VH-VL binders against GMP synthase [glutamine-hydrolyzing] subunit A (guaAA). Designs and how they scored, part 4

Target 1, 190 residues: GMP synthase [glutamine-hydrolyzing] subunit A (guaAA), of Methanobrevibacter smithii (a5uk20)
Amino acid sequence: MTILVINNKGQYNHRIQRSLQYLKIPTELVPNTLSIEEIEAKNPIGLILGGGPSIEGAGNSEEYIKHFDIPILGICLGHQLIAKAYGGQIDTSNTESYAKVEINIVNDENLFSGLAPKMEVWSSHKDEVKSIPDDFEILANSNLCDVESFKHTEKDVYGIQFHPEVHHTPKGSTIFENFYEICKKRCNND

## First folded at step 19 (VH-VL; from y2 with light chain Q93H)

Design z4
Fold by ESMFold2, fold request of step 23:
Structure z4 (fold): chain C 190 residues (1-190), chain A 124 residues (1-124), chain B 106 residues (1-106)
Amino acid sequence: as target 1 above (190 residues)
Amino acid sequence: QVTLKESGPVLVKPTETLTLTCTVSGFSLSTSGVGVSWIRQPPGKALEWLAHIYWDDDKSYRTSLKSRLTISKDTSKNQVVLTMTNMDPVDTATYYCAHYYWIQKYGIDAFDIWGQGTLVTVSS
Amino acid sequence: QPVLTQPPSLSVSPGQTASITCSGEKLGDRYAYWYQQKPGQSPVLVMYQDDKRPSGIPERFSGSNSGNTATLTISGTQAMDEADYYCQAWDFHTAVFGGGTKLTVL
């Protein structure tokens, strides 16, 4: 019934766990060095891959993405790691983003339920996903970043380039609640 | 032992800016998971949360008062400061600062230790 | 911003059970916290995360939270329990208090 937050060493990983705590979503923040077996032993219903300074410092995150079939949400670096793991292209953004940004929600059936057509988010990144992998679809874009969010067409694997865990993203709670509902629905369908 | 003490009591005139200082002891404002809130209580009325500051300088404010409030800290002085602009007689209250600690499933994510409170009177 | 509604007052006889309610839309989807305040004193935390007692709070204090309602229950109520009681919850990053309940033991 626990969502594990994978600590990829970014500035806001503790805020992801705190956000889930305030939403009464069972959660644990864990190092990105845990083995697959250690993750399995915790019996998670979902994984959140946190932000971080670099792909090189992401520990076992790519291994988690490739191994687990439970819902996965990647935030910032985690979003980029998912794209990379499935063959997407990551490059430096046309412009750096360290500000509030308005994103356009183009699919509101799951992660963005109740949030269309637009949402204010906090964006803090230098790199972006330039092309999404095969079997993914875009959920949101902005004038600054063509791929603000994506999902796998067949798996419950989601990415968001922005930070729902910070106060500059006022409706970030809905993102976390929607992801929890995805996790619970998968768990109940077993 | 964790203690908090509010400055004052104070008298302020309508339209003036209130500045309150919470001096803390027995813990560091830099400790991961630590936070401090300001909460007020008008005479004979309910508690009203105003603002919170975390150890990493993350902050939050009561939505209806956000334009009037600023919270900050000085870790070297063990102080948390609340500033509230454009004071009005309805802002007359006892103002408390309160301790918070929660990180990584440890601690109490609520206001477990309170200062004695300080009376702020807005009159003239 | 969510509103937490409490009854303004409650009277119980010594030894009886007091049940103080706190109502808010989907409050059971959030943790509830309870504070006791005696006249002229600062609030004291008596329940956190729905049903957990801080150290030093008697076992006669218990809590629950389900649906739209959190409840602080005091069994075997004593004269020393006479106080104002406030519930609190987090609205994501902001805190909200209820209006308070004056518990009288008579």
Scores: ipSAE 0.775, ipTM 0.891, lowest interface PAE 1.0, mean pLDDT 91
Fold by OpenDDE, look of step 19:
Structure z4 (fold): chain C 190 residues (1-190), chain A 124 residues (1-124), chain B 106 residues (1-106)
Amino acid sequence: as target 1 above (190 residues)
Amino acid sequence: QVTLKESGPVLVKPTETLTLTCTVSGFSLSTSGVGVSWIRQPPGKALEWLAHIYWDDDKSYRTSLKSRLTISKDTSKNQVVLTMTNMDPVDTATYYCAHYYWIQKYGIDAFDIWGQGTLVTVSS
Amino acid sequence: QPVLTQPPSLSVSPGQTASITCSGEKLGDRYAYWYQQKPGQSPVLVMYQDDKRPSGIPERFSGSNSGNTATLTISGTQAMDEADYYCQAWDFHTAVFGGGTKLTVL
């Protein structure tokens, strides 16, 4: 029952793995260059797509999103990759690259369970999702970004622009715990 | 052999700033997975974690003391420094620095090696 | 914020089994660590990630974590095991210690 963290070469990807370790969540950090078969062979109950410097360096991350029917959480670049995969729009932001942001949680079901109505997060807004894809709904927004978080309306596919794995996101652990619960429930129903 | 040694003043006046240095040997502060924590223990009392610094310069602090604590490292000197402002007699304790190491599959993610500690007394 | 609760003291006769408990909210979903501290000495790691022994720690030391309680068990307790024992856990980015248990070997 392992959650795979897909390393998209972001500076915090190792911290995602460390965070999950602290939460006693079985996890493995893997490169984004693994084949679909290699990922399947690990029998993950969920995928976390880490951040990264560019979409071009995301390897097979977009293919993972399209192929796997398990819970998926995208962080920062991972969040944007989900949008891209499903036909959303990504564009450059004119806001600070890194900042503490207060997000408004508009849907506290599942991923944001126990976190409403607001939470402080560490976010990078170099790029952001400008429009959500069809069959997605917004979970959170902020004064800086309309799409701080979204999810598929029918699938357990979540995206968050901010970084729950850093200490600047005090309640980030809850995000991971909630995602883990989503993964376990899905696994038990299969 | 991994060793840590705490150094700094043993006597501090109230309201003054405490600066402690942890000199490490046997490992590099830049090694992936490495971290160093400061932990204190008042005489006859329990251990209390204060701050942590990772190899990638990520830092964490005890929430109740965050405004008073600063942790930093100098990799060239193999030193970790803790500053604590506005010292009070209640802050009298033995202060330890401890080695931490975490990496997938191989990490202990515990304080596996400790310094001998240095007693800091806060008194007028 | 999280509090780890330990019994303040425990006494055992040589050869008996000592069980030191550590209770805390959500501790079952966290790894527990244990440290031994003898008078005038620095703490020594005796158990990590619930039930793993560091190199050099005797096999008579074992650990478990169930529910919200972690337990350090010392079988065949010896005089040299007399010490203070502290449990510890990570609350995400912060470390938390228990209040400590003084183990006396009678």
Scores: ipSAE 0.887, ipTM 0.937, lowest interface PAE 0.6, mean pLDDT 95
Fold by OpenDDE, fold request of step 23:
Structure z4 (fold): chain C 190 residues (1-190), chain A 124 residues (1-124), chain B 106 residues (1-106)
Amino acid sequence: as target 1 above (190 residues)
Amino acid sequence: QVTLKESGPVLVKPTETLTLTCTVSGFSLSTSGVGVSWIRQPPGKALEWLAHIYWDDDKSYRTSLKSRLTISKDTSKNQVVLTMTNMDPVDTATYYCAHYYWIQKYGIDAFDIWGQGTLVTVSS
Amino acid sequence: QPVLTQPPSLSVSPGQTASITCSGEKLGDRYAYWYQQKPGQSPVLVMYQDDKRPSGIPERFSGSNSGNTATLTISGTQAMDEADYYCQAWDFHTAVFGGGTKLTVL
């Protein structure tokens, strides 16, 4: 019943694990260099892909996205990696790397349950998803970014550009709790 | 041996700013997983958490007092500082700093070691 | 922020079992911590992460947490156990304490 946090070497990846600890969610922070077999051996009920400085340093993260049929949450770089894996477009943002942003929640089901219509978030905008891949839908947007969050239309694969693991996102805990619920439900149905 | 010691004024006038210093020993404020919290206790009343600072300079505050509180650290001096503005007699309390440690499933994510506390009286 | 509620006082005879409760919304979905405080002293951690004892804490201290209630249990209560007990939990980035329970050993 463990959620694995894939460390993509971002400065907040350890805070993801700390956040989950405070929420009493079983978790393990693992390197993005683990093999598929090593990840499988841990029998995770979900994956959280952390942020990082670059796609080039994301190790096997893209392979994890393509291989595993369990709930996946991508944060910042993880969000972008999901887009890349499914054929979306990523490009450099014209905004500052970090900022407080109010996002508009256009779909408050599942991941954003209880958070509509708007929430304050800490977002990184060095890079951003410019176009969502096929079979995805937008869950949230902002004045700074059209794709603050998206979801696969059929799979429990979610991406968020912002960082729920930092205190600058006051309701970030709800994102993790909602994702954990998604993971548990999926596990019980299998 | 991990130790914490609170220091600062014991008497503050209403509307003044309180500055407390927690001097730590036996551990580094830059060590991954380390944190320090400030907790106060009015005479004969319950413990009240105020603020926390982590090794990575992440900070958190009690929501009701956030506008009045500032927590910071000087790693080179092994000191954590708490400032509280616009003090009122209701803020009279023993102020504690406490040690915290947790990282990657290791450690105790609680306040396992406390200072002796310092009584701060707010009075004209 | 969640409110943690404790009974203000509890009395037990020596040798009896004391059960101190801490109630809060969905507290079972958070780790509970317990602190002992004697008059004129700083709090001492006696239980962490629901049911784990720090080094030096006697085995007669135990903890549990489920539903909306965490419980600190002291078996074979001794006179030295007379103190105030506070529960604590993390509300994401913030810490919250209960109102405290005064345990009297008669």
Scores: ipSAE 0.927, ipTM 0.961, lowest interface PAE 0.5, mean pLDDT 96
Fold by ESMFold2, fold request of step 23:
Structure z4 (fold): chain C 190 residues (1-190), chain A 124 residues (1-124), chain B 106 residues (1-106)
Amino acid sequence: as target 1 above (190 residues)
Amino acid sequence: QVTLKESGPVLVKPTETLTLTCTVSGFSLSTSGVGVSWIRQPPGKALEWLAHIYWDDDKSYRTSLKSRLTISKDTSKNQVVLTMTNMDPVDTATYYCAHYYWIQKYGIDAFDIWGQGTLVTVSS
Amino acid sequence: QPVLTQPPSLSVSPGQTASITCSGEKLGDRYAYWYQQKPGQSPVLVMYQDDKRPSGIPERFSGSNSGNTATLTISGTQAMDEADYYCQAWDFHTAVFGGGTKLTVL
């Protein structure tokens, strides 16, 4: 019942794994160069795509997004990779964000359960998703970024532009716990 | 052998700033997964966690004391430093530094080795 | 900040089983850790991640954690087990200790 954290070489990938450990959520941090077969051999119940410096350095992450039907959460770069994999548009943000930001939660049925209507988050990015793919819906926005979070309308594929794994996001634990519940429900439903 | 030693003991006047240094040996502060916490214990009272610093310079603080605490490290000197502003007689306690190690699935994500502690007395 | 509640004291006779409890809302959804502290000494880790013993801790020490309660159990309690015992958990990024239990062996 392990969630795999895909290390896209950003500053915070080990903090994602540590956050899950402190929440007693079984987890393993793995390189983004693992093959599909190597990931399958670990029998994960969900994937978290970590942050990183560039889409070009994301290894096999796009293949994971397209291949696996288990729940997937993309954080920062991972959020952008999901949008790109489904045909969304990524571009430089109007303003760089390296600060605490208040996001507006517009849908709290899954990932944001118990967090509406607003949440303080840590934002650390220069790029943002400018348009989401057709089969996605917005879960959250802010004054600085129209797409703070999205979800695939049919699949358990989620993106968040902010960092729940850092202490500057006080309610970040709830995001991870909600994702774990999504993973467990999906596992029990199969 | 992993060891930690707190500086002191010290006497501090109310409102002054406390600075404590934890000198470590037998491990590197830059080793992935390593951390050091400060924990205090007032005489006859319970343990109270104060702050933690990780090898990658990530930090955390007890929420009620966050505005008064700063933790830092100097890996080349094997030192972890705690400062606490605006000291008050209720802050009189034994202060400990403690070792932490966890990365991926390895280690004990708790305080497995403690220093001997140092007495900090706050009085006029 | 979450509160971990322990009974202030517990007395047992030598050879009996001591059960020290640590209560907190949904504590079973987190790992619990236990420390022993004898008078004038630094704390010693005696249990981690609910039920794992560090090297050098006697097997008469065991742990459990479910629901709202973690328990440190000492079977065949000996005079040398007389000490203060603290539970600890991680509240996400911060650590929190219980208030401590003074175990007396009479």
Scores: ipSAE 0.746, ipTM 0.892, lowest interface PAE 1.3, mean pLDDT 92

Design z4
Fold by ESMFold2, last read:
Structure z4 (fold): chain C 190 residues (1-190), chain A 124 residues (1-124), chain B 106 residues (1-106)
Amino acid sequence: as target 1 above (190 residues)
Amino acid sequence: QVTLKESGPVLVKPTETLTLTCTVSGFSLSTSGVGVSWIRQPPGKALEWLAHIYWDDDKSYRTSLKSRLTISKDTSKNQVVLTMTNMDPVDTATYYCAHYYWIQKYGIDAFDIWGQGTLVTVSS
Amino acid sequence: QPVLTQPPSLSVSPGQTASITCSGEKLGDRYAYWYQQKPGQSPVLVMYQDDKRPSGIPERFSGSNSGNTATLTISGTQAMDEADYYCQAWDFHTAVFGGGTKLTVL
């Protein structure tokens, strides 16, 4: 019942795993260079794609997104990688964001269960998703970023541009707990 | 091998700012996975966690006291510093600093080694 | 702040089993930790992550955590086990302690 955190070499990847530890969610932080077979051998119930400095440094993350049918959550860079893998558009923001932001939750059925209508989050990024793929829907937006979160309409694939793992996102624990419930439900149904 | 020692004891006046220093030995404050907490205990009362600082300078504070607390570290001096503003007689307690180590799957994510504690008395 | 509730006191005879409880809403969804504090001394960690014993803690100490309740169990209780016992959990990024239980061994 392990969620693997894919280390895309950003400064907060260890905090993602620590957040899961404090929530008693079984977890392992792994390099983004593991092969598909190595990931499969760990028999994960879900993947979290961590943040990082660049798409070029994301190792095998795109392959993981395209190969695995278990739930996937992308955080910051991971959010952008999912959008790109499915044909979305990524571009540099007009200004870099390193601030607390209030996001508007427009769909609270899954990842944002119990969090509507608004949530304070920590935003720390230079790039953003400018457009999402057709098979995706927006879960949250803000005045600073039109795509704060999305999900695939048919798969359990989610993205969030903000950081739930940091202190500046007070209700970040609920995001991780909701994702874990999605993973457990999917595991029990399969 | 791992040791922590709180500064003091100290007497402070009401409304003054308390500054406590925890001097550590046998480990580095910059070692990945290391953290230090401050925890207090009023005479005859329960333990109360106050604040924590990690090796990467991430910090957390007891919610009810967050506006009064600042935690910081100086790795070159092996020191962790707690500042608490606007002291009141109810803040009279023994203050402890405590060691924490956990990263990935290694270590104990709790307070495994404590200092001897220091008495802080706030005059009435 | 989440509240962890412990009975304020517990008395046992030498050789009996002491069971110290720590109650909190869905506490079993978090790890529980236990500390022993003897008079005039600093706390000592005696159990972590529900049921793991630190080096140097006797095997008669064991732990469990499910539902709303974590329990520290001391089998074959000895006079030296007389102390205050505190549970602790993480509320995401912050730590909370229980109110403590004074264990008396008579």
Scores: ipSAE 0.785, ipTM 0.898, lowest interface PAE 1.1, mean pLDDT 92
Fold by ESMFold2, look of step 19:
Structure z4 (fold): chain C 190 residues (1-190), chain A 124 residues (1-124), chain B 106 residues (1-106)
Amino acid sequence: as target 1 above (190 residues)
Amino acid sequence: QVTLKESGPVLVKPTETLTLTCTVSGFSLSTSGVGVSWIRQPPGKALEWLAHIYWDDDKSYRTSLKSRLTISKDTSKNQVVLTMTNMDPVDTATYYCAHYYWIQKYGIDAFDIWGQGTLVTVSS
Amino acid sequence: QPVLTQPPSLSVSPGQTASITCSGEKLGDRYAYWYQQKPGQSPVLVMYQDDKRPSGIPERFSGSNSGNTATLTISGTQAMDEADYYCQAWDFHTAVFGGGTKLTVL
């Protein structure tokens, strides 16, 4: 019952894994260079795509997004990779986000269960998703970023632009717990 | 061979700022997965966790004391420093620093080796 | 901060089994850790991640954690096991300790 954290070379990927460890969620942090077959051999119940400096450095992450049917959560760069993989548009933000931001939760089912109507999150990015892909819906927005979170309308594929793994996001643990519940429900139904 | 030693003992007046230094040996504060906590114990009472610092300079603090605590490290001197503002007689306790190591699947994500502790007395 | 509740004291006879509990809401959804502290000494880790014994801790120490309760079990209890015992868990990024249990062997 392992969630794999895909290390996209950002400074916070180990904090994602540590956050899951403290929540007693089985986890392994793996390089973004593992093959599809190597990921499959680990029998994960979900994937978390970590943050990183660039889309070009994301290794096989786009391939994972296109191939796997298990739940996927993209954090920061991972959020942007999901949008790109499904045909969304990514542009440099009109403003750079380097501080606490209040997000508006517009759908509190699934990933944001128990978190509506607003939460404070920590953000450090320049790029943002400007247009969401087909068959996605927005879960959260802010005054600085129109697409703070989205999900696929049919698949358990989620993106968040902010960092739940850092202490400046006080309710970040609930995001990870909610994602784990999504992963467990998929296993129980299969 | 891993050891930690708290500075002190110290006597502090009410309202003053406490500064404690933990000097470490047998490990590096820059080693991936390493951390150090401060934990205190008032005389005859339970352990109370105060603050933690990780190798990557990530930090956490006991929520009720967050506004009074600062933890920092100097990796070149093998030292972790705790400051606590506005000391009060109820803060009289033995203060410990403790070793932590966990990264990926290796180590123990808890306090496996403790210093001897140092008595901090807050008295007029 | 979440609260970890321990009985303040427990008495057992030598050779009997001591069972020290630590209760907290959904504690079984977190790892539990246990520390032994003898008078005038620093705490010593005796159990980590629910049921794992550090090197040098006797096999008569074992642990479990389910539902709301973690338990440290000492079988064949000896006089040297007389100490205060604290449980600990992580509340996300912060650590919390239980109130402690004084184990008396008589």
Scores: ipSAE 0.742, ipTM 0.889, lowest interface PAE 1.4, mean pLDDT 91
Fold by OpenDDE, last read:
Structure z4 (fold): chain C 190 residues (1-190), chain A 124 residues (1-124), chain B 106 residues (1-106)
Amino acid sequence: as target 1 above (190 residues)
Amino acid sequence: QVTLKESGPVLVKPTETLTLTCTVSGFSLSTSGVGVSWIRQPPGKALEWLAHIYWDDDKSYRTSLKSRLTISKDTSKNQVVLTMTNMDPVDTATYYCAHYYWIQKYGIDAFDIWGQGTLVTVSS
Amino acid sequence: QPVLTQPPSLSVSPGQTASITCSGEKLGDRYAYWYQQKPGQSPVLVMYQDDKRPSGIPERFSGSNSGNTATLTISGTQAMDEADYYCQAWDFHTAVFGGGTKLTVL
């Protein structure tokens, strides 16, 4: 019962791994260059797509999104990759790269379960999802970004623009724990 | 051999700022997975974690003392520095720095090697 | 921050088994660590990630963690095991120590 963290070469990807370790969540940080077969061989119960400097450097991340029917959480670039994979729009924002942001949670089910309607997060807005793809819904927004988080309406596919793996996101652990619960439930139903 | 050694003033006046330095050897503060924590222990009392700094310059603090604590590192000098403002007699304690290492499920994500500690007394 | 609770003291006779507990909310969902501290000395890691022994720690030391309680067990307790023992866990990016247990070997 392992969650794979897909390393998209972002500066915080190792912190995702560290965060999961501190939460005693079985996990492995793997390169985004692994083949579909190699990912399958690990029998993951979920995928976390880490951040990264560019979509072009995301390796097979988009293919993972399209291929696997398990819970998926995209963080920052991973969030954007999910949007891209499903036909959403990504563009450069008119804001600074990283900042403390208060997000408004408009749907507190699943990923945001147990969290207050507003919470402080560490978010990047160099690039952002400008329009969500079909069959997705917004879970959170902010004054800086309309799409801080979204999810597929039917699949356990979630995206968050902010970084729960850094200390600047005090409630980030809850995000990972909730995602882990989603993964475990899905595994039990299969 | 990994070693850590605390240094700094042993006597501080109330309201003053404490600056402690942890000099490390046997490992690099830039090595992936490495971290250093400061932990204190008042005489006859329990251990209290204060702050941590990772190789990637990620930092964390005890919530109740966050406003008073600053941790930093100088990799070239193999030093980790802790500053604590507005010292009070209640802050009298032995202050330890300790080694940490963990990355990609490898290593011991605990404080596996400690300095000898330095007693800091806060008194007027 | 979560609180880790330990019994303040425990006494055992030589050769007996000592069990030191550490209780915290959902502690079983976190890794537990244990440190031994003798008078005038720095703490020494004796258990990490619930049940793993660092190099140099005798096999008579063992650990477990489930529910809300982590336990450090010392079988065949010896006089040299007399010390204070502290449990520790991570609360996300912060570390938390228990209040410590003074183990006396009679």
Scores: ipSAE 0.925, ipTM 0.961, lowest interface PAE 0.5, mean pLDDT 95
Fold by OpenDDE, look of step 20:
Structure z4 (fold): chain C 190 residues (1-190), chain A 124 residues (1-124), chain B 106 residues (1-106)
Amino acid sequence: as target 1 above (190 residues)
Amino acid sequence: QVTLKESGPVLVKPTETLTLTCTVSGFSLSTSGVGVSWIRQPPGKALEWLAHIYWDDDKSYRTSLKSRLTISKDTSKNQVVLTMTNMDPVDTATYYCAHYYWIQKYGIDAFDIWGQGTLVTVSS
Amino acid sequence: QPVLTQPPSLSVSPGQTASITCSGEKLGDRYAYWYQQKPGQSPVLVMYQDDKRPSGIPERFSGSNSGNTATLTISGTQAMDEADYYCQAWDFHTAVFGGGTKLTVL
């Protein structure tokens, strides 16, 4: 019953693992260079794709998104990788790379349960999702970014542009807890 | 052997700023997984966590005191510094710094080693 | 702020079992830590991550965490175990202590 954190070499990836540990969620931080077989061998109940400096450095992250039929949460670069994998559009952000942002939660089901209508988050992004792919819906937006969060309409695939793993996102723990519940529920139904 | 020692003024006037220094020995503040917290205890009362700093300079504060607290570290001196502004007699307490260590999957995540503490009295 | 609730005091006779409880919202989904503090001394870690003993802590000390209550158990309580005991948990990035329990060995 482990959630794997895919290390995309972002400065906060280790904090994702630390955050999950504080929440008593079984987790392991693994490199994004592991083969599909190696990931499968770990029998994860969910994947969290961490942030990183570039898509080019994301290793096999996009392959993971396409291959695995388990809950997936993308953070920052991970969020963008999900969009890319499903045909969305990514472009350079016109906003500050680091900022406290208040997001508007437009769908508080599942990932954002208990967090509506607004929450303060830490945004650290060079790029952003400009248009969501087909079969996705927006979960949150802000005055700085139209797509702060989205999810697949049928799959438990979620993306968030902001970083719940840093203290500047005070309610970030709820995001991880909600995702863990999604993972457990999916596991019990299989 | 890991040791921590608190130093700073033992008497502070109301409205003044308290600056405490924790000098650590036996470990490096730059070592991955290392953290240091400040914890205080008013006389005859419970322990109260104040602030924490990790090796990667990640910081956290007690919410109710966040606006008054600043934690920092000097790796070259192996010191952690806590500043607390606008001191009040209610802030009179023994102030401790404590060692913390987190490693992937095998961390203790506890305050396993404490300094001896320093009593800070806020009085006119 | 999250609150961890402990009984303010507990008395036991030598040789008896002492059970100190710590209750808090969602504590069952967090690790509990315990510290022993004797008069005029710094706190000492006696239990970490619910049920793990640090090196040097006697085997008569044990811990558990179920529901929203963590429990520190001292079997065969000795006079030297008389102290204040504090539970602690992490509220994500914030550490929280209980109000403490004064254990008296009669």
Scores: ipSAE 0.863, ipTM 0.929, lowest interface PAE 0.6, mean pLDDT 95

